VH-VL binders against Putative dimethylsulfoniopropionate lyase DddL (dddL). Designs and how they scored, part 16

Target 1, 232 residues: Putative dimethylsulfoniopropionate lyase DddL (dddL), of Cereibacter sphaeroides (q3j6l0)
Amino acid sequence: MHSLSERVEQLRLNDCPDWLYLLHEFDALYRQGSDGGSRPIRTHRKRVRDSLALIVEANPAVNDRPPEVKPVTAHLGRALDLGERGAVQGMSRALARVAGRLTWEYGYEKVPKALARKYAYCEILGPRGPICAERLILGFVLFAPSTTYPQHSHKDIEESYISVAGAWSENDAAVHAPGSLILNRPGLEHRITTGDLSPCLLAYAWTGSEERLNQPGMKLSSPRKARIEKGI
Short names: E, the ipSAE of ESMFold2; O, the ipSAE of OpenDDE; V2, 0.75 times the mean of E and O plus 0.25 times the DockQ between their complexes.

## First folded at step 4 (VH-VL)

Design P06 (from F02 with heavy chain S54Y D99G; framework fv_ficlatuzumab; at its last look DockQ between E and O 0.02; V2 from the best seeds 0.00; counts 0 for: pae O 9.7 > 2, placed apart)
Fold by ESMFold2, look of step 5:
Structure P06 (fold): chain C 232 residues (1-232), chain A 119 residues (1-119), chain B 107 residues (1-107)
Amino acid sequence: as target 1 above (232 residues)
Amino acid sequence: QVQLVQPGAEVKKPGTSVKLSCKASGYTFTSYWMHWVRQAPGQGLEWIGEINPYGGSTNYNQKFQGRATLTVDKSTSTAYMELSSLRSEDTAVYYCARGRYYSGYFDYWGQGTLLTVSS
Amino acid sequence: DIVMTQSPDSLAMSLGERVTLNCKASQSVSSYVSWYQQKPGQSPKLLIYGASTRATGVPDRFSGSGSATDFTLTISSVQAEDVADYHCQQYSSYPLTFGQGTKLEIK
């Protein structure tokens, strides 16, 4: 048998250290808290980390996606600066190294005009890449200051959001700081409200079946959609 | 070759603090978690906490929260553990140990620092 | 906290015998178990991780098995240099915890 040198037919995660460094920081975000949160939150954190470990070990494909910006991405630099000063400095630094390669999107449904200037998300890892995976989605959501965003309930998807930068609250609850996690479980409508002074950057993770993660059913809640249509 | 170099011994009085060092070489310091583990004389191993040298995030065993502080100096590839309000029960060998991302086992260990806390 | 209980506490074996060391977790830790060898006066050394994967440079006579709560380290043919304390450790949940150790001696 003959040893073969490495061939570059398809980029894989081990060929892309800046993507790998970003995944390292997702692991770090989800390792927090033997004392942190309820049993469902701790179980969710472990599920995300276990899934990520399996995906990274498999050395998955990395596919180029065309970089895309949205109006809100003008705030990305400020959000990264804020995160670099805070408790999740490593995540902000790792994200900054790939920031020019991010594909910012609005999701699968028509976005309300008012929100189109105030939010966007990007997938880092998942069925559509850039880091290919079938049983986990990781990404970021960026909000402008003074934004109200309805979180969707998703059937059979367990999802979490962790602050990287900026202040936010859920359903008028207490303001969340960097490193804080919200676990969104099916059946409840949630609203995210961001502070007035700075943008808000959240990391997110979704776990579920391949079928569900590929087609998560992204729609705004009926009361908010009706209000936006009338008041735009 | 991976090395984690620790001072051999420290002697302290009860009620004081100590800052133990662990100098890493032979690998990229910021690509691995650094853990701290202690072993009292004739006792088993006890995990104290971990630090991510890249971003500085930490996780502690609740037993040591409020007394142990983990830091790193990336420019010298050195990890530190400060332990405050020392008592005689803190007499132990203190190890630094390297851990991979996505995992929680320790593939390389320092030689340990014997901390003696006595009047 | 997950308690890791090792058995036996100590044992003495003849050269060439098969040794079985046990480690029991107080709740499921899946396969997130490692084993360490600590020779007298030395730091621990990684032998096994992931319950059954041998670390680099560890002789074939060491093997690990188990899942969930019951784990075993086996030394197929004990040699004189195997005199040490052996520790199991779980890394399924925080805090990371070790067993109390098993002391292996040669008669």
Scores: ipSAE 0.072, ipTM 0.649, lowest interface PAE 6.1, mean pLDDT 84
Fold by OpenDDE, look of step 5:
Structure P06 (fold): chain C 232 residues (1-232), chain A 119 residues (1-119), chain B 107 residues (1-107)
Amino acid sequence: as target 1 above (232 residues)
Amino acid sequence: QVQLVQPGAEVKKPGTSVKLSCKASGYTFTSYWMHWVRQAPGQGLEWIGEINPYGGSTNYNQKFQGRATLTVDKSTSTAYMELSSLRSEDTAVYYCARGRYYSGYFDYWGQGTLLTVSS
Amino acid sequence: DIVMTQSPDSLAMSLGERVTLNCKASQSVSSYVSWYQQKPGQSPKLLIYGASTRATGVPDRFSGSGSATDFTLTISSVQAEDVADYHCQQYSSYPLTFGQGTKLEIK
């Protein structure tokens, strides 16, 4: 009978240096570099940083989640190694410190077979993260080489990816390198593809309402044929 | 090693203000809440308030609300406590202390500053 | 405010004796209690947190126990160096509050 009396002291962010340092890396990640002359990107970066600052200031609760791995996490080591060699090496190192504490997830009720071994994400900060937050989600997405992440969009959620490791493309528009930031405005349909040689590790941020972030409704878009039939 | 360094003593007249300093070293200053606690001669300890050095958020003992002001200088890793409208009853040793786990207990203490308020 | 009441106010013990210091909270503070040792002319030193966890470097002769409202600091065999004031503190709710202290002397 574990005596209910031993209330374990609630850990706070300031008591968890590894998590705190990781968040500092996120802050640095979103303050560094150019916005490419893009006002939306600039605004998004500012929003992420401002939100993060407020969250950190509040010294939020830290609740470590049970670690979970996915098949794709076999590539995490390589991704981290690559990241340490790149423009965002600090992030890679900080992530490595907490790698054993990550909860990797699919986010879908039914993950497509093609993604089951090639994709996963982990939330670091947010409603479901070890670091509790309601107005911001920060995390990582890991892709195996030669991955196609199907077309999808996020309703009422603004998303950004910052490349940590590997080469990848969104909507066949460009090849992104470490340090590159991609902004996905709410409702923007996007598909991700990765190169054949290396895994791809992305830091991501979601901004939106508390309600929406708590229920992001992750859904893949219908195949093109189905969309055309729907007039979309 | 963690150190919190405070001046040894301050002497003030009633009605004036004092700003006490606490210089922190040996750890990441912005990662821990800084608390202030005082002890009147021959008395127990009294909590004044806390500050998060990262963002500057504060909580005060209501007893000192409006009279105590906590601030930090991140560039010098220094915490400050200003106490206004000083009274003879404010004569005490004032400690800064590093907080752990919430605003909970204090693992490191400054040596304290003796504030004497006398006419 | 939660009032922490320590007892006794003072005590004198012989070397090697078992010392028991009490702290009572006016309401339940769960296990959010810490103990401090303050030697003459020195700042407080953390002894116990979470009611029963020894801080780093604290001798084994010090132990904390208790829950809810009643807490105890025990020195299994008091030493000369243990002459000090001892303070209990709750951190269950704001404002943080301390006991009035117990003065321990050696006979």
Scores: ipSAE 0.010, ipTM 0.534, lowest interface PAE 9.7, mean pLDDT 90
Fold by ESMFold2-Fast, scan of step 4:
Structure P06 (fold): chain C 232 residues (1-232), chain A 119 residues (1-119), chain B 107 residues (1-107)
Amino acid sequence: as target 1 above (232 residues)
Amino acid sequence: QVQLVQPGAEVKKPGTSVKLSCKASGYTFTSYWMHWVRQAPGQGLEWIGEINPYGGSTNYNQKFQGRATLTVDKSTSTAYMELSSLRSEDTAVYYCARGRYYSGYFDYWGQGTLLTVSS
Amino acid sequence: DIVMTQSPDSLAMSLGERVTLNCKASQSVSSYVSWYQQKPGQSPKLLIYGASTRATGVPDRFSGSGSATDFTLTISSVQAEDVADYHCQQYSSYPLTFGQGTKLEIK
């Protein structure tokens, strides 16, 4: 008999130091450069940080999902090594600690085979977790070298990307450096192209209403069961 | 009872380096950021940088980037700040201070080490 | 960098008077402002964080208010033990920055 462990049945964030450490590094990442950005960028950074602080203070539930890999995750180690040597070392270090626990996915029910070998994303904090939250989504997108991610947009969701590792451009514009924030407004089309020499790892944040974040357009066609019928 | 214990004073010559210590007790060392802040005589407080003892990640004030190096020893719950290429303008009291998760305010401070840089 | 400017630089008050200290940020810092008390020869001590939340053990005569760029620390009835320098700090963005300090003296 273990009285204390028998009482604690649901894992919460404070019980999961590696996840908590990753969220600290998200806060640090979104604290960067708020003085130099446009008003919308400064407002977005503060919105993400305010929401994250409130969520962490509430000590949310943690529901680990079965780990899932995609072909692009063969590049994760290289991306983390690049990040460790760059401007966002802390985030790379924190992500490395949970790398084996991530659920990488596509967000679409069917993807072109060429693209399916070159990208994937994982949600860290959000309605689909592992860290449960309804008003903020935080995660990562990983791209192989020389990847073109097709045009996409999100309705009523404000999205930011911050470069953790590797070179990339949006809509064939200038190359973005690690640590820079790119803000994608609701409803605008975006196309991402990565550099030829290294993989690209982007941290992302989505802000929006609880209703919208629970039913984002790009993720609606990828339902996953809480358990496999024959399994757990 | 949270305590951050620092040595009282150090005297160094210009061009040398110094490594200041901060020994923590009374809490879980890896659960809080450790910050370093200095105060020149009669002046305000100046943030140098922060370290997360859990993973060792650091963030620096650009003014000190390349001169300050923050490290920790988890086995002794001790944080260190090394400052190189010392100048007379580096004469100040150097504090370590504990920061909460997702926050940059400091709930507990060390007593400070007075660094004097002179011949 | 976000510049924090405190006013006045110094003031002298009589015991029991209400004192108001001001802190202005050069850019919006939301509510990410803290206040510290530093008595002569001592380390700073946290008084207020999140612009208005009093730290544990701090007397209720201390209060904080403000948002965005303008922040205030109020001492409702100043006591002899309140002789100190008071520092405001923003933790909204890197690098973390402090004001120059306000010196409070008792007449």
Scores: ipSAE 0.435, ipTM 0.755, lowest interface PAE 3.1, mean pLDDT 84
ESMFold2 (binder alone), look of step 5: mean pLDDT 94; pTM 0.959

Design P10 (from F02 with heavy chain E50I S54Y N59S; framework fv_ficlatuzumab)
Fold by ESMFold2-Fast, scan of step 4:
Structure P10 (fold): chain C 232 residues (1-232), chain A 119 residues (1-119), chain B 107 residues (1-107)
Amino acid sequence: as target 1 above (232 residues)
Amino acid sequence: QVQLVQPGAEVKKPGTSVKLSCKASGYTFTSYWMHWVRQAPGQGLEWIGIINPYGGSTSYNQKFQGRATLTVDKSTSTAYMELSSLRSEDTAVYYCARDRYYSGYFDYWGQGTLLTVSS
Amino acid sequence: DIVMTQSPDSLAMSLGERVTLNCKASQSVSSYVSWYQQKPGQSPKLLIYGASTRATGVPDRFSGSGSATDFTLTISSVQAEDVADYHCQQYSSYPLTFGQGTKLEIK
């Protein structure tokens, strides 16, 4: 029994330039197009930027977690290359520099086997780190091609997605291009479907109270319900 | 099983060019970056450059910019490094090495090609 | 460029001894350091990345530690099969750079 992480001295954000630069790219994502968005979107973008600025200024602890991979992370290279050619190339470059240090996770106690091979997420900034924060979560979700991420919801958390790479739709309403922001209000169910030619990489931000972000209360709709809706 | 297969040796005269190959198997070629690293006899490792096999984008160590050219052939899962204007100090073992996320460290290495540059 | 300096240049140990290899960066590289083992006539093999994370299949006797500018690779009980050159590498910034290597031999 060895705990290698306990042997590392506590690092701060200013000691970790690649993490800091990744956060600069998150700021850039949430700054672009803000003046043209709806009021709720502009308010959300400002909330993310303001929270992030305070966190960066505080020079928080950085606790790099042991790197972990999931089957979907085999698609990360392709997604980053697509992002390099797209509207959010700066984010793609910044993420590439820390890619080997990410802890990819599912976030749910039980994940259907089909979904488990086609998606994963990683938290960059938040209560679970690596960059410590209590009132803002920033991270990424990676999807394989032709993935349907089932209906899900959460209480008292405002969530946004910005596409870094790949095409996707939410609730089958519209196809979203790289750089587009989708805002999900607390308590609303939403479903994500990715295009069939390439993987999809989304940056996400969650805003909410410290209590709620530490225990988000997310749940997935049952596979049976999804199958019935699709069957017709 | 991941394999990166390289030829054993090449001999070239100063002023010529060489194109070294690295044949990948056992994984999805376009999902991983490929680096090239050399090692002169009795010396340490020196990074040359990186290529993304999916799109062909490259980045080079300034020391090799303009002399090294990295390419890939996706249909054969083969990476190439061409080095021009060869000098005696280019005598080294040349390795290709795989990078899972563009992280900058290498999880699998080719067995290396010994390039000898002599008149 | 970040310069990586390893010490000692070479080391001869008896079987079962604890071995410590050092690597120093000319400027802070945070925890972005990897270690490679290169046996005679072979290509390098990844041992450690992120300063302290063992690569898949690497025996527990190998461990890494350190941060910022000072890094250490430890072999808790050296075996005959550990005869090799050991290279540290930083991947904090490009160009990627390596130490000169430490040669480990068995007496």
Scores: ipSAE 0.007, ipTM 0.451, lowest interface PAE 11.3, mean pLDDT 82

Design P15 (from F02 with light chain S31D S92Y; framework fv_ficlatuzumab)
Fold by ESMFold2-Fast, scan of step 4:
Structure P15 (fold): chain C 232 residues (1-232), chain A 119 residues (1-119), chain B 107 residues (1-107)
Amino acid sequence: as target 1 above (232 residues)
Amino acid sequence: QVQLVQPGAEVKKPGTSVKLSCKASGYTFTSYWMHWVRQAPGQGLEWIGEINPSGGSTNYNQKFQGRATLTVDKSTSTAYMELSSLRSEDTAVYYCARDRYYSGYFDYWGQGTLLTVSS
Amino acid sequence: DIVMTQSPDSLAMSLGERVTLNCKASQSVSDYVSWYQQKPGQSPKLLIYGASTRATGVPDRFSGSGSATDFTLTISSVQAEDVADYHCQQYYSYPLTFGQGTKLEIK
């Protein structure tokens, strides 16, 4: 007498237009400047785009997780407003559409109290993201102003950051502005410091084997150990 | 590789309905939204609507709401557009077009079906 | 509905000349504009999306620019095979709308 309305079917990417639209903006972001830049950067951009294309074609499962906020997410609205500038406008708009559905987290078992108040990340596409994938991780990291983020390298994982909003520096090097891509090669430690005036929103991509992306082995370096390794 | 195959022409009388087909090949049919766009002779392009082949959900241009019906047959990877209550002003080439990311722009187009509505 | 207006309606160029085609939106569409090339008797072909991103396989002589309400398609050195109608489209807001087209001819 009743329809099969109680039947629960697996939700797929093509049924989730806001997630699909966000992936379009990731594709666009990694296509920008693809005809320029260093060879390693061009190769990484192509690897991300090619992997993303295969994942979208496969129409993967979508499992929205309960939304979760962290103290730093109070800065998200301002970061998105800043992202309206220039070439990152589309990404900011796409992220705004799903902002209420994001699961912000730390990714580490232990996080220093000062850092816990000033950063969080969310995985969009990946083994633990709402969009299921094994060969690529795409997401965002949000930082409060004046944040120092100590991070160890990833074994056998190639990582990139593209600035959506705000200014930041890696390993005390030159300041990176919105629209720039920074490539972190496997095995190299990096430390992120954000500018004093604005929050910083970074899009990130991880490429690597299914084995590594499912168990990336993220660990924060102690300040002492990091200084010793860098000869400080 | 990617193809959207449409019949070349259809001739219909005013007041009747027509069901146009678009057979997709060379990709996973359910992974892309399909749109329908028409072009009257010597005129610009006009969007009719879109369909998700996976779930069957649709969105229509208000101008065609109630006259156009979009459907799909997943077993044959074929999209359909039915247009009812045909008038002479419906004479146009009707295209199906593929949308990769639900972005609203179209990376592949069918060759179009010329619909002529005349007595 | 967002109205897309293209200019000029038609133009004729000599081989090798730089040509610019304009498209104006009745309200801001950010960078949500695509351009299509349509040769006589053929379906449209995607050239540009996101106002400035060239579609795969499109020659580098085609480029797009603009934001908000004013958009331009440029062909840096026009070739005989470029004879076509060119259509701009906004995908910022439903319903999706196209310009009326610009016809490009060779002198």
Scores: ipSAE 0.050, ipTM 0.650, lowest interface PAE 6.4, mean pLDDT 84

Design P16 (from F02 with light chain S31Y Y94W; framework fv_ficlatuzumab)
Fold by ESMFold2-Fast, scan of step 4:
Structure P16 (fold): chain C 232 residues (1-232), chain A 119 residues (1-119), chain B 107 residues (1-107)
Amino acid sequence: as target 1 above (232 residues)
Amino acid sequence: QVQLVQPGAEVKKPGTSVKLSCKASGYTFTSYWMHWVRQAPGQGLEWIGEINPSGGSTNYNQKFQGRATLTVDKSTSTAYMELSSLRSEDTAVYYCARDRYYSGYFDYWGQGTLLTVSS
Amino acid sequence: DIVMTQSPDSLAMSLGERVTLNCKASQSVSYYVSWYQQKPGQSPKLLIYGASTRATGVPDRFSGSGSATDFTLTISSVQAEDVADYHCQQYSSWPLTFGQGTKLEIK
């Protein structure tokens, strides 16, 4: 390891080796996968890689955002330690290099108090992230142990999660191991539940039009809406 | 198509300096780091240093610190390595190589310039 | 500095044989190892990065494996065009360092 290169007046991606290296690990995550056999998953992986390639090629501006923490970030060190032992150790190491520079946030107009103590996300690349991009969002979501992340969906946005550390289930299906990718298609609601032994760290990618990614319209589903959609 | 074009050969006397060029084409020059690597006859590869064409920042292998100087000319998409106080052991093929993501591995290499240092 | 040591220094194989080339790091480099192919009179070409990820356009007979200190490049069925020097490189820490190379020849 070596120190960062000299800063310039207008920061660009190539002037920020720790950010650039983190994007390298995102590229690596989306080239390989434990469950990457289906065509939709392969198509999504390629879309993420191709979009990332074009963004890096453009050497975009980097807006150094002030660091921000949330209660759940007390678990980040443990999650990174777990990631160092797993199939995605490179991502965990790259994220550790920038851990002190991350802007953790909720992204919703109102967050239930219980959830606010157990989760946060940070955008790395995107319209609001430190690395400026309009056609792709890359980031992380961190969960405390035994967290239920309520139903949510994104209109006209294709979303994937890749496990970096910890165990989790989506809609009470299968437990997902580190390195596995779960693809959520546009308009489908999903609910995340984390295991009770450790925090869970997920890398995420959103693909969609510039219009949709700049105005994602994220909403957590109310108990009433969830009940209506299930016909209860 | 990505190309890194280097001159074929240079012959220099001990104690002099040399400035080797690497002309890039087929991609956005400022979006990739450029590294310099040499290979002595019949031997392995040795990393000299790296430069960011966007901001001009450089890092060097300690062995070459003070003797090697890396620069770029953005208007011609050309990278340069100047090596001073030449010795016979500097005889080698010198490569420029492109680094995407500042990853430290190289996806495209120049053809190399053979530098011969002899009296 | 991390020292990369390759073995063997050279080997000669018959067409179609499985070839294994080794690379050892003096300290853990995780999976931050790349392999380059250098044909006579040519510059190096990237084959593998991240210990096991094949670079674009590289034939599937080439594969990489390993972690920490021990890495392997395998050619499942060697072809005449595979005659080259093969170099491993670590990019876990700077300065970047390479092995001395393994020369592959056909009998």
Scores: ipSAE 0.049, ipTM 0.642, lowest interface PAE 7.0, mean pLDDT 84

Design P17 (from F02 with light chain G50D S92Y S93D; framework fv_ficlatuzumab)
Fold by ESMFold2-Fast, scan of step 4:
Structure P17 (fold): chain C 232 residues (1-232), chain A 119 residues (1-119), chain B 107 residues (1-107)
Amino acid sequence: as target 1 above (232 residues)
Amino acid sequence: QVQLVQPGAEVKKPGTSVKLSCKASGYTFTSYWMHWVRQAPGQGLEWIGEINPSGGSTNYNQKFQGRATLTVDKSTSTAYMELSSLRSEDTAVYYCARDRYYSGYFDYWGQGTLLTVSS
Amino acid sequence: DIVMTQSPDSLAMSLGERVTLNCKASQSVSSYVSWYQQKPGQSPKLLIYDASTRATGVPDRFSGSGSATDFTLTISSVQAEDVADYHCQQYYDYPLTFGQGTKLEIK
């Protein structure tokens, strides 16, 4: 409270209406289905929204990161166009307003060349994102058409994906359309495959301890390990 | 409890200026945008503009650009709207209203100040 | 400017009746519509935001629906305390605009 008054030069969330409005669209995205989903999904949605509300109330620091593009970023305009015409129009529109300020990156220490051409993610809210927060990470993942995002897991982090644009499936089980949510519990490996007609844009949320969110330690499964775990 | 307290009434002559206040309590003043909305007698609501109490940035309805000035005093958690070159058509109840997330909808409203502009 | 048009201008209902109030935008506003209740001599009170989300503390009998250009506010069983003007608002684009209001009276 006193430190906020002393840091007049520090840009705060309330000074950044485009970022603030993007967070409104994250709140809206996690509000849907709160009374209709499974208990774990409803609990996760509430946790994300409650955490976000507290973060906004605190009016956190905003430290814009240098803009960075990846090869997959060439698909962003198409993905935003598809989202503008879909069920999650508001999120797509809010993201378009900040598109030029995004820092697209890879979350892994090493990325196979084929995957590096077909995906990237950006953190919006979190320890490293432009909007500073320690208890929640919110961001986006962008995929080119026909992308296989290999099995991966996060220790002690609960992760959700909500479709903004494009079609995709997890573990080859179901096709997910814009607006649908997939919840990945801590330690569970999952694999994403995108459709071949359009790019895919997913919003994601990570919940976990401040310690874990500052150093998430993402890992990709080796092909050998994946086959052993599948019983092949 | 969130409260936005405004004076009940102000009477001004045409051509003068008025500065209306809105004192906030029950929440962190700098964490929410504040808007000003007026309502002429028997008419609908009309948006005047918005201010960020944290940094002081403002956006105005073009109809009021140049006549309305929004300011805040963070030390007293008070928002102000100054309206210049008053005309009889400015007779209205003037509300301040709070906006979370910069969403554009208002979860709490002041009780309003009736401004009467008459010669 | 986006023009919000409410209908009817006024209506009178019997206690317990289902009430539907309409709001039309001159262009698509997606779901960025809120509804306010204003009792005589009082400030507006938020009822619904994002077209269909009920604000905290608002009775379950109030619900909102609609998207794009056509929105409705429904009161499932009107009560005496519901006598008020009801205003819709869009926050899709600047300037923020409101409908002219619908006056609800009890017979």
Scores: ipSAE 0.006, ipTM 0.526, lowest interface PAE 10.9, mean pLDDT 83

